# VHH binders against Cell division control protein 45 homolog, part 31

Target 1, 359 residues: Cell division control protein 45 homolog, of Saccharolobus solfataricus (q980j6)
Amino acid sequence: MVKRNSKEIVMEVFLGEPNNQEIREVVRNVYSKDNLCLSAYYSIEPILFSFIISKNTKNSFTLSFIPEECETQIRLDANGKWIIDNKKKYFLGQNSFCSYLPITAEDVLPIVSCIITSTILDRRSLSEWELETIREMEKFDMTIEKNLKIPAYKTLPAFLSLMFSLDPYIPGISGNRENAISLIREVNASEISKLEDLNESQLNTLLFRIISTIVKENPKFTRDDIITDRFFYLDYDILELAFSLIYSFDTIGSNEILQFVLSSSYAEALISRFRQTLSKGFSINSIENKQSYYIVETSNLTSPLLAQIILLQLQKIRRDKMIVIRDNDRLFTSRFFIPSVKKEGLIKIDDRVKNLIGI
Short names: E, the ipSAE of ESMFold2; O, the ipSAE of OpenDDE; V2, 0.75 times the mean of E and O plus 0.25 times the DockQ between their complexes.

## First folded at step 19 (VHH; framework vhh_gefurulimab)

Design j2 (from u3 with Y58R; at its last look DockQ between E and O 0.93; V2 from the best seeds 0.88)
Fold by OpenDDE, look of step 19:
Structure j2 (fold): chain B 359 residues (1-359), chain A 119 residues (1-119)
Amino acid sequence: as target 1 above (359 residues)
Amino acid sequence: EVQLVESGGGLVKPGGSLRLSCAASGFTFSSYAAYWFRQAPGKEREFVSAIFSGGSTRYADSVKGRFTISRDNAKNSLYLQMNSLRAEDTAVYYCVTYTREGDRITIYWGQGTLVTVSS
């Protein structure tokens, strides 16, 4: 009778709320090692986390995507996120790994980007812990304001911001230059106006139109989903940066993330590339549902993860299925969906890959 | 095994110049990006400069116009030319690079070289 209760108690404690202070301590200890080998699953958040840690190693840091290769591990399972260190397991729940890192001026940008990318990919809001962590960054001149969840609304013309909006995806507007411009005209604003330049009436009208459009596809969408805390650091819109990171991660791989973490100024290149791509417009043209994956025909949207983000909002797909992009006669997916493949970025689905993934 | 050895550090007066070198063994700089970082006493490590595989370079704002990163593929060496040195440039400077082997990415740090700028 005593043995069953101890296992249940251990399981309950294990699956309980994260002990944030303990986890911080563990992360701090890992962070301070001279040499570190860290095993992680292939995703942007764990990669960001790992590379940030690497900045503080004295000799060498190894990130391995081979499970259990390293003594220190970060894992994701059905229950949530875990850190394993010295055979001890720590449950993080849904909290970003990066939310437990020491905050320094040098690392504010990659840490906050890590947290935000996590929320985007996990399709969740910030936890209280994560928000608290981000609030601590204000001392390093990060700015937080409640505003529209539209990217780069301080720097880009409003129609571009709308066009670039992936989360929320605005049906008919996102990826469509003409319609975005038309919408701005409808609110009697100049085409070159920024969202921040709109008066209250214009903004309200715009919001109404946006919400009305989204609700048709997602009835659960509310004003609170579009008016949110926005984070800015070093003149970067963290939301935009997050999407840029996701795009680069998906299309190129971990090298882009590494460059960003080691040099924050690389964010400019990431954003520039992302903007250049999206400025051409994009569309999702068709979805084919296969047993274990979706074939998505897109125009100028080559990122399977971005496609997934959009399609989830449209309630067109399940999250647990691989996204395959059809480009003319070629099919390709992201390494994200095929972690067993050693290549990063976009993976062409040839006969070899088909055999490997069982399709 | 990849080894990075920095040299060229020393004492210099404000306004002076130094050239740091990083010699790599077991690794070829041409295939990967290389970085200079520095750590001042009591401060965190900070980015100084980077050179990417394509030859493009980046600099921290604090060193722009004063520092120049370069590499010599034949010598498998990384350099940092530092001009117009200031007291605030005093730090241990580290050479950093990385390698990829399949599903492993390893980042390497040199032992560092001390640069002291003082009158």
Scores: ipSAE 0.888, ipTM 0.947, lowest interface PAE 0.3, mean pLDDT 92
Fold by ESMFold2, look of step 19:
Formats: structure tokens, C-alpha cells, sequence
Structure j2 (fold): chain B 359 residues (1-359), chain A 119 residues (1-119)
């Protein structure tokens, strides 16, 4: 359904195109400061941007979620993304903050992961500027190809890749081991086959099956939504890593992002946790539309942010209310949805939290 | 006031050993992960090793098997035992940690200690 989002897209264009060279210059100025205080909103992209910058400060770096506390600020409003530095505002449109960072060998993985995470959360394609930025990373052994928007399609058995697919979410297949295995058998592939290894006939059958299933819930879904630019660095599938980052950020907090940025091989721990959680199976069982929030009943899917990503793709919700997960008779959300609460990770909806957020 | 003071750097021949220390003060050091980074002349800062609050460790591939990170919580100190040193290990070594106070996360860098590996 095209309703609120198409109006918002048109409004964003009215501010004109970002001046990418000017923004690059201001980011380089911020990047080079000896001491830095940076105010940001609580979301994974501004946090990644901030921690990458922290690796170049000479003495100390502070990330603050207190609005306007610092002279350097990264902000989001109805028009898009902004950097404020020394009281001057710079408009980024929808481009990732990280697409303006200097690219160094140490930071390739955090930067590309930040850009891809931004596209997932914003539900958008890469801009020409962002793609150009990622292509500069090819000199660091980054590889780029057009292929399936399915995680780890080169490295995992195909049924696991399908089972782990959250965007696109494939009804009946995502989170369902037995159905994912059955689908792979239907296309005449073995259980240990990788999606990359399917021949043309197997792939065409698989794609028709997936698209047919998704179209029943999202009639606008096309082949173009499951074939996209894919990025690989070292052994990492950046799409899978981006979802792994979103999952750990939402369920644990910003410390997981800091550990990844300071030690990029922490990516292995992030991916392992993501795979372990999803391999147990998961489902979204029901959605209740309340006045100020959605209640989403799930089995084994504990991230409100990932639930939002899935349900937006399925066109079952709008991006207008917070997500609350129901687990038995407990209700919880995460700090992403109630940033005024000073607790990261999963947040139980009790009487104190209800009073703070006006429920 | 949070302070990180590195020591133990110096000149050493290839194949030799050094032990770096970092004295931490002004916070509960044991509650946070701690890191060694290094910066070679004309190069960017790069990760060397980490020790997490639970005691698990991680190493850059270039130093794995030769370097050992450790922590002494009673002395609020971080260590890096560097064995089988090579010319490529020549760098300024930095102790790094962070603190969290409510909605503020602050990352601290020491001033560094120079390690020179030369024949």
C-alpha cells in the first residue's frame, strides 16, 4: 500500500539535493577534532557514525543522547537528516551519515555496515552518492554484485538462508525450518545446496514460489525487490551483518555497536548470535492496532525493531506507532521506540514506563 | 578525572620481548572492556587486542600467538605481553577504554608509549 510514504517522499525532494561536497567537508572537520562531544538521536546509524569518528579523536570522545547538549549534533526531522556543527545546519537528505566519512582500511567494515543498515531502517535503495562511496571501497577488497536479497546465500545451506530472510519476509518460510527445507526439495536441490549454486531452472522455480507467496500479502512486490546490489568484505555478507547489528543493537544496546566499531572482528559474535536466535525458528502470530502502539505477538522474535521492519514490508502496519512485543503475559519494547527511557535493550512495559510515555 | 597512562615502551631487537602497562584511574576499570591500539609512523590507528569485562580476549590476526593481553583488577591495570617482536610491530601503542554515565558514553585514549623494533 502506497499511502503516507509517497507523500513523505515528495516532501523530502522539495528541499533540493544535498550538497555532498559541502557535507563531506564538514564531516572531515568534525572527524579531525582533538576532543569531541556529539549529540545524536538513539538509532543505530547515528551511533555507528559517532563511534567511527571516536577512533580518530586524540584525547576523548563523548556520545550523548541528550538533545542539543553538544555543539556538534546529528539530527533527524520530517525533512530528513542533518548535521549541526558550530550552529550551522547541513542537510543530507536521506543519505547515510556514514557515507560522508573518510574511508580507511580500519573502518571499511563499520562504514559499509552503517550505510546498508541505514537503507534497511529507512526502507530505501542506495542513493547514487552512497553507491559511489561503497565503490571506493573496492580498493580494500570489497566485492559488489547484483544478486538475491537473501542473507548468506553464498555460505549457508539454502534452507537456512531462506529461514533467516527478514526483508523480504517470506510468509510460511521465514523462521520455519521444515517449510524452508520443503521448498528447497521442491526445486530439486539437496538440503546442503547453497542458493548461489542453484542452476537457472532451480532458481527460476524458487523465485516464482517466493514471489507468489509474498504477492498475496504485498501485491506491489516484484522480482526487482528480491534482486539487489550485494556487498561482501572478507568473509562477511554485509546484508546479514547489518541485520545482526540491528538485532543486537535493539535487544542489547549501543555497547554492542561500540565493541563492533572498536574491534571489527566482533562481527563474528554478532552474526553468531543472530544465527543462533533465528535457527530456533520464529513467527509473528498476531498484530493488535492500539491507539498509540501496535502489540505484536511473536514466538522467539524478541526485537521490536526487526518486527517493525518485517511488518512494514508486509504492509501490515504504518511507521506511525511504537512496537510492543507480547511474550506470554509480558509486554516489552526497546529503547529505539522510547528513547526518553534511559535503559537500553528490551524494556518491560510496567506502570512506571506507562507513566513516562503517556499510556 | 579518568586517566590512562601507558608505559613499558622502548627499543628492542627483532625476536625480542616487551611488556606494556596501562594504569587506569578515576573509574571502575574492571567494569568495562579495555583495548590496545597501535599507530605506526605514517599509518592509521589499528586494533591490536581487547579484553572484555568477563575476561574473554581477542587479537588482531597479525599479533595472534605472539601477544597476550591481561588485566589486574586489583591494580586497575591493563597489560600487553609482546613476544617475537618484528619490525612491523614498531608503533605508538595506546590503551583505550570507555565509561557510561546515563545517556553519555565517553571513550578515552591514553597518550601512548613508543615501541621501536629495529636491528
Amino acid sequence: as target 1 above (359 residues)
Amino acid sequence: EVQLVESGGGLVKPGGSLRLSCAASGFTFSSYAAYWFRQAPGKEREFVSAIFSGGSTRYADSVKGRFTISRDNAKNSLYLQMNSLRAEDTAVYYCVTYTREGDRITIYWGQGTLVTVSS
Scores: ipSAE 0.833, ipTM 0.924, lowest interface PAE 0.4, mean pLDDT 89
ESMFold2 (binder alone), look of step 19: mean pLDDT 87; pTM 0.870

Design j3 (from w2 with Y98W; at its last look DockQ between E and O 0.93; V2 from the best seeds 0.88)
Fold by OpenDDE, look of step 19:
Structure j3 (fold): chain B 359 residues (1-359), chain A 119 residues (1-119)
Amino acid sequence: as target 1 above (359 residues)
Amino acid sequence: EVQLVESGGGLVKPGGSLRLSCAASGFTFSSYAAFWFRQAPGKEREFVSAIFSGGSTYYADSVKGRFTISRDNAKNSLYLQMNSLRAEDTAVYYCVTWTREGDRITIYWGQGTLVTVSS
């Protein structure tokens, strides 16, 4: 009976369910430091998390994308998310880092956006812990309602909401103004009607059409995938904001995230820019499967991450492969897919980059 | 090393005005966004105003129409003109900026300047 070394047992227990209370305490301690250096992997969630923490530092905060440069680290591996502080490791599983932050009125918007962004990029549902955390935000006037997972359905005409829907991606409707308008007409609604203005019959018909369309590409898609908890704060649709953040992160970089976290009002600019882009329509025209990456030809969709989100829903790609966008004769990708490149935003794939990434 | 030094704080009566200044060394405001934050006693830090590299400005709802953020590139200084001051504006005001060095982003906080609005 080989006495399994107590260390192995501890490690197995450690890889179990996150100790949420302990992690909260760790995060709180990190949050209270006068000076903090934090190493994080290059992704939107850890960046949001880091910058939120920075708001409470007294002197200086440094976010580093250099692994292990700082004593405090947030990591992602095959098992899940980790926080490392003072050489101690804490397992978070799939939970967003932001779900462990202290909730204040000032930080509600970036925290909830962080959590939702995480779920979108990770292609997962909210965990019980995350949902509980978000529910705590109700005391700060966060609104939670069960409704369609269509962006900005309270503020935009329904056809625009549909057109802007990235998750779920609606084949033939998302990115297509004419078809979106046609769909609204089919349900006997005015073109200027908001989704929230539709009566029950119209809504049911619309849902049926949407689901029917999606199921053709994704047979596992259900009503529960489109009717979900929606989160609103300060008149922001958090879903829309999350996509706006992803877009800006992907196309510009962490500066946009920083500005948002430090100034919540900057959310308006993010959303506006995103809407402006999507209002022109978009499409995925072709996909080429290479050994280590995909070449995706798009119209007016320059975000590799957004393309990935769409293509995953269409079951056309694997998540572990880099997305390269073809724009005319140019190929470019996101820093997200090439973390070793010390540039943010869209990265042109030149000979140097090819050599760097081994393609 | 980036240093931020706030000044201009003091005691003022309700309805009065103050102008805060932030002098930066080792940093150029024209290249980056700058922010004013404030922290009242017993309260959390809160955003007050921001000015971005492109010149766009943002304000907290509580200070909109009363406060104006500006910068002087020649002096490498950030300003906050505060008009129609209220008791609830009493706080330590902080100048905030950030810099990027490759894969390092550093956010800097000033030491703050106290603004007291009292009759």
Scores: ipSAE 0.878, ipTM 0.943, lowest interface PAE 0.3, mean pLDDT 92
Fold by ESMFold2, look of step 19:
Structure j3 (fold): chain B 359 residues (1-359), chain A 119 residues (1-119)
Amino acid sequence: as target 1 above (359 residues)
Amino acid sequence: EVQLVESGGGLVKPGGSLRLSCAASGFTFSSYAAFWFRQAPGKEREFVSAIFSGGSTYYADSVKGRFTISRDNAKNSLYLQMNSLRAEDTAVYYCVTWTREGDRITIYWGQGTLVTVSS
């Protein structure tokens, strides 16, 4: 407390609801600039936001990860998300930056993907503002349904959908082909049945088993956490695409996000890569709580960010320290967790990196 | 100084062909993805095609099978072969690339070249 000035404390206490009209106006002014320099923190949502804007600049657009280098800034602090333009600050609360972008046919997919990634990383539900924004996309053939929060439940065999589920993470099932198949057989469905093909009795039995398993790790998990709004566009399941984006962002870097935003048909490659990775199976074997980081021993789960998303659901960690993955003899993290190391993607933990980040 | 200069636009009848070129300078062209975008009158810019540094290509559904993107890294040039042209392909076509300088990622747009498909 002694290190935080009273102005910061006062802002926390008296910050109200976002002024959505004012924020929309600011974003539209930023969106229409001929040349734009935008400073942002290293996370997938501000990066998506930035590259979507770049498609409308007349001459050039620069995204900078150098703090305060640009007059237009995308910031995150203890109170939430901010846009700063010419030293004037606009508070977004927890709403996605992308929920304030102009909606065009070209940008439906990157915008909705951005909003959904925001909810995944923030571990929160969509706000009313965000949901209203996505509903405007129905005029571009966005489909919105209340249904299972399980990836590709309409198109993949049910055991693959369960195996690929990272939110919710289903202990013993997610990443485990044999156990996912066994569960589908237990509810009297064939190995190739889709989740949408299950009758009411099969589905209720399946949901009971999933909820019972998750509740052992998170007692507050309910049916309402696995029946949610689901979004589909151009036959993409936006939840699956969002996780595919998070995976490639974390393991490869911002170039993958740029390529997706500028050429949205790259979504096919992102999803295919993610499915191929998950189909090999994965596991989280152990967690060590160190002073400045968690060491997470995994098999075939290379994204520290996805590991964090899973472990927060299991209540095995807090969001207070970086994630370090140990996979066999490899020890690494990603730039999301150590943005001061200016290499993107996976970053090997060696003495040089330890010295740079003070651990 | 990064420069992108498009050429090859013009008037063509439906069913015809054009080949667009983009001369790139001021950066290591082969290290970066390159894109074609277009903007029809009264419309937003829209993606047409991409070629990534590893050689993978991507196309908007509206142009698949008719347009082919390619690059010649020795000549620092990007190309778009447009076949079976339709009236709805009428637009200004833009060459797009990006570069990285430290923690700065910059996206550059050319001036554009006009393609008119009219009978």
Scores: ipSAE 0.850, ipTM 0.934, lowest interface PAE 0.4, mean pLDDT 90
ESMFold2 (binder alone), look of step 19: mean pLDDT 84; pTM 0.839

Design j4 (from u3 with T99V; at its last look DockQ between E and O 0.89; V2 from the best seeds 0.87)
Fold by ESMFold2, look of step 19:
Structure j4 (fold): chain B 359 residues (1-359), chain A 119 residues (1-119)
Amino acid sequence: as target 1 above (359 residues)
Amino acid sequence: EVQLVESGGGLVKPGGSLRLSCAASGFTFSSYAAYWFRQAPGKEREFVSAIFSGGSTYYADSVKGRFTISRDNAKNSLYLQMNSLRAEDTAVYYCVTYVREGDRITIYWGQGTLVTVSS
């Protein structure tokens, strides 16, 4: 007689378009709990989702990175994103967890930041569901426009906006103050001009030069990749804020996300820190493809996660190995890439760490 | 056991002042940021102010220049000095912190203290 335990039974799982109304209902039920323990994987989006919910919890809230510790779980697998609650599974496809949260005036900023961060990390466009969710925020004075995918194009001198561009990463311009200034002069604009102030001729010349440069490394790149939906709230450029969040999360840790969600005025500190880092200039000097990791030599760009985002966008690496940064003689990665090492922020690669992660 | 106990709420006329206190126990208070939140009748909880372990302070726009957050780590206490009070400041005020234990982050709320601003 052959006995099979229930864990060996193969379940047929229906996969397809998410049932958005069902997911919205389960999120509403989770959001309304007086006590909540939530298990999540170590990434910006599930952490943002969790801390936004925590602001509504009346008695107690715990976020755990210990797998399956809590009945409510936020999961990611090869098929996509899942919410598990009371042993029921709900498939989100690739949609951001945050696109299912109730929208309140207090949470517009963290919710939209979460959705945009999700698209950056996943290297995808907004879904129709996500865009409709963001459109609901227009009643809270969210501004939506189609314009340049260049950070702070309304507020910074154009050469700084170009210098700070990570996606698209513009070879020779991104991170290079002198070359960014030279390019702005070449299109007959003042050093102090904002990108928003360029006339049609100046803009067309600039875009041609940018596209021509990027196409040498990514032949698929077109004008449609540098003109995209842009989102602004309370004078924040949400794209710039999303990259600022990624930088601080990767180099410092999850407490930076907590501070942002609980203290929305902390957004200014996040942006200021990121701008200060980028203003020193930065470069990606070399990429080595090793058996278990990529070594990326950089100057003044120390986030392995940001390095991955840049290099994936340029099609120079695959999402198959961890990123290790070389800064002079130092080798390090971050907890995002080795979550089993429970230290947050940047993690030095030494013999002890190699043994823990099997390399 | 982590405990946060607010005190100092009461009835105050518009333009008046009030000082809230929060006594913290059961954790290393000086290691963590502390926050004031408030909840007006029929409204969601909203951020008022934060003070981080390094001493940096943050304020909601609606209270900047009127409220001052401070902490006394030797007494495990958090304070909120509220000046130039307005009717819209009427709310239950909560002391909030978080504690990290390994891979668990737990957010704690006090019981709240009622502030009423009316003539």
Scores: ipSAE 0.845, ipTM 0.932, lowest interface PAE 0.4, mean pLDDT 90
Fold by OpenDDE, look of step 19:
Structure j4 (fold): chain B 359 residues (1-359), chain A 119 residues (1-119)
Amino acid sequence: as target 1 above (359 residues)
Amino acid sequence: EVQLVESGGGLVKPGGSLRLSCAASGFTFSSYAAYWFRQAPGKEREFVSAIFSGGSTYYADSVKGRFTISRDNAKNSLYLQMNSLRAEDTAVYYCVTYVREGDRITIYWGQGTLVTVSS
């Protein structure tokens, strides 16, 4: 009777609230190692986390996507995120791994990007811990302001910002240049106006239109979902950067993430590439529900993860199913959905892959 | 085994020039990006410059216009030409690269070479 209670108590303690201070210390210790091997699951957040750590290693750092290959591991299961170090397990809950990293001027950009990408992919809000961590970055000239959750509203014309909005996805507007322009005209703004240039009346009207549009597809959508804390660093919109990272991660792979982490200036290239792609417009044309995956027909949207993000907002898919994109006669998916495949980026679904994934 | 050996560091006067070299063995630079980092005394490591496989180059703002990164594929070497050196450029400079082996990505750091800019 005593042995069952101890295991249950240990499990309950284990699944309790993360001990953030302890975890920080563990991460700090890992961060300070001369040589480090880290096993991680294949996703953007753990990869960002790992590469940030690599910057502080003196000799060598190895990121492995092979489970349990390394003594240090970051894991994701049904309960949440874990760090395993020297056979000790630490529960992080839903908090981003990156939220536990030491904050330096050099690492602010990748750390905040890591946290935000996590929230986007996990379809969650920032935790109190994460928000606190981000606020600590203000001392490094991170700017935080409450504003519209529309990307690059300080730098792009409003119609482009709207067109580029993936979260929230605005049905009929996102990915549609003509409709985005029309919407800006409807609020009596110039086509070249930035969102920040709109007066209160125009903004209110715009917000109303946006919310009204979204609510039709997602009745739970509220004003609070579009007015949120926005994060800016080194003139980068972190939201935009996050999506750029997701896009590059999905379509190319971990190399893009590595480049970004090691050289922050590479962020410009990521964003530029992303903007170039989105500027052509995009659409989701059809969804076919298969037993273990979805086939999604898209126009100029080649990222399965981005498609997933959109389709989840539209309540058209389940999160646990693989997204396959149909491009003409070709089917492809992302390594994200098939981590057993060693190839990164977009993976063509051929007979070999079908056999491998059991479809 | 991947090895990075840096050289070219030394004492130089402000306004002077140095050329750092990084010789790689066990790995080919042409397939991957290579980086220069530096660490000043009491400070954290910072990015200096990068050259990608496609030849694109990136520089920290503090060194733009003064430093030039280049690669010699035949010699499997990475270089950093440093001109108009300043006291604040004093640091240990590290060559950095990475290698992908299947589901493993390993980042390697050189031993570093000391650059001292002093009058």
Scores: ipSAE 0.875, ipTM 0.941, lowest interface PAE 0.3, mean pLDDT 92
ESMFold2 (binder alone), look of step 19: mean pLDDT 89; pTM 0.894

Design j5 (from w2 with E101T; at its last look DockQ between E and O 0.88; V2 from the best seeds 0.87)
Fold by OpenDDE, look of step 19:
Structure j5 (fold): chain B 359 residues (1-359), chain A 119 residues (1-119)
Amino acid sequence: as target 1 above (359 residues)
Amino acid sequence: EVQLVESGGGLVKPGGSLRLSCAASGFTFSSYAAFWFRQAPGKEREFVSAIFSGGSTYYADSVKGRFTISRDNAKNSLYLQMNSLRAEDTAVYYCVTYTRTGDRITIYWGQGTLVTVSS
């Protein structure tokens, strides 16, 4: 009877499926602390998660981007996501940290946004656990419907929704007002029509055109990739909000996330800013492949993460390489790609930064 | 160390007014956003109002038009003017702020001040 070494059993448990109930309990315990220090890697999801927790601390909450500074830690490695608390490690797999938070009316918006931002950045679908968690939000008036994965299709003219579509990115349409309008005209719809107002025939034609366009760049793209569960809360399109958060996170930093989490009404400002930017149009003009990073020339798209999201869909880049945006004679990237830099938002690639990141 | 001390709470009749104050030490409000939260008995903490560094203000729907957040940089104080108070406004009100030091962000909560609205 070969005594399987306790270490092997622990390793097997760690590599297995997340114990969701146990993790929920751990998160609940962390959530209830009077004082909490949490170390996290620099990304939007961990930051959202952390700030949501901060709402329930009685005295103080500290988020640290310094690894292992705090006893409580959230980590990401090659295997997936982890929570470490009091030297115990809990494996979350690919599930969003936020999917384990207690759901309250006040926290529905930041939690669901957290989960969706995670799926967008991770380029994955919702897990069963995450979906179940979101379904629990229906009791708080979260609306879930199957529809087009086009942002703000209930509130914006269809051509704007299409123009603003980043996931999926529609080549020639996303970021192009004229072409978006033309497409709407092609389906015999009014320019002021919303996507939700289109009849079945128009919608089918539109879908066909969109899919046909995307498939040219991504042959694996299917109808199921564009018709998805859509989430709405407090008149917010969570998909749109998620992109707005990503944009603000990338360009400004954690302060924007903090303001949003502590004041949900700040979502309006985030979305407004994002819409204003995208309404000017945007494009990806060129990509230069360097050894350890890409130089991307864009028009009116200053977010390296958004550029990454688009370029991944176009199968033009690898995920593991840094995105650098070229703006005239300036190169800049996001703190996301260079977490060792203490500055947040867009970071100019100067000699100092080059030396720091080894390029 | 950042300390937040709330004051101004008390008993008031429906329709009445109160002004809450938050005095900060070890911190300057002008550089960061500040918030008011409240917690009613048996309920979760909820957002009430925020004032951002640029001066923009935000309010919960339940208090819009009735409450006004402001700050005095000279006094390093945060205020919440509460008018037309209702029974449902009964709660402990907390002043909240945050600081950033390098790669650390710390959120601070005051001890709270009790507001009771009762006939």
Scores: ipSAE 0.894, ipTM 0.951, lowest interface PAE 0.3, mean pLDDT 93
Fold by ESMFold2, look of step 19:
Structure j5 (fold): chain B 359 residues (1-359), chain A 119 residues (1-119)
Amino acid sequence: as target 1 above (359 residues)
Amino acid sequence: EVQLVESGGGLVKPGGSLRLSCAASGFTFSSYAAFWFRQAPGKEREFVSAIFSGGSTYYADSVKGRFTISRDNAKNSLYLQMNSLRAEDTAVYYCVTYTRTGDRITIYWGQGTLVTVSS
């Protein structure tokens, strides 16, 4: 939320490259504390970072969403990400907080999930530092390859992988079972074929159709936006897991993140819930640009944060206002967009909420 | 004040069984997930098992089929039934839970109970 583009004039600030070794040492110091109070902003990345650290505290750990309550603080401003500890401020640039954590076998899955989630929310590529950090995880059997930015392309029928694609969002295909099946038939593949199993001719035809469709909505879209580094660990597709985490974080709340970090086998349940939701089909029907919020009319897409991710990728909105989902006569958002409400998950926009947030 | 007290650890031969208990006080235990972690000498803490407030259970692969987590909300107690114990199960076992408000999440660890598996 701090990185939202606003009407305010932003003074240009020149900051050097992060001192990655210094930041790593600060994180090691924080990681080793017996009692830790950590203040963070309400977003999935600082929450993941905080809960991973908590597994090493000996006595007590508190994550606080009250700004500046704790001497150890995780902040985001217009310049980037910061750690504050013992009244000293350390600049991370755009790098994920999790890219500075000690890597243990226990924490590979939550750390890599945090880094990938960070890139999704920030709409950025991995930095060299972040990629080097993930490559250190190859000793724990992390698999890295360049391939389709389409979820579960190795394991699901191709039409489901296409139907589940949120970034890139494929107009007419994402969330649409019938059209996804039709597209797979058009490239002469079986409905039960996996995307990984397509031959080069089928794949090239499919990519041409996907790119041609997206370019109608976003002329800047290229092949480089649909081919990316892909990461697999313990048979999990980390991209799919990252979206599953975002979904559960946004619709249910931060306890889901704690449960994942402390019990990594919960990942399967998170993915299953996400797939079950997307399998019902979904659509984004319209966007209204109001003074202080966007109203996004959807069918079966309940996460305001996922709606924001989709619409930013399609260049249909700016990151300047909160997202409100309209479902018939019901308006709601999530705590991510109005953290001051202090209720986890989805938040109905009624008169009390309007007065509290000033709309 | 939140308190977690583990008990039931001890010395056992390979193939044997132990039942660990954790008594919780100072909060509404049933509202929160609860966890068992363990730490072997010279190793990092590692996840063993979880039981969520809705009753779902999760296990590390290394203990699946041998360990069973359960809870008794009326007694504010968490349990770990450990069967077919192996030398590599030797560790201090910790009971873990959390409490929260709208603004804060606090994670609590017990003092631990030692399980030694040897001939």
Scores: ipSAE 0.841, ipTM 0.931, lowest interface PAE 0.4, mean pLDDT 90
ESMFold2 (binder alone), look of step 19: mean pLDDT 87; pTM 0.876

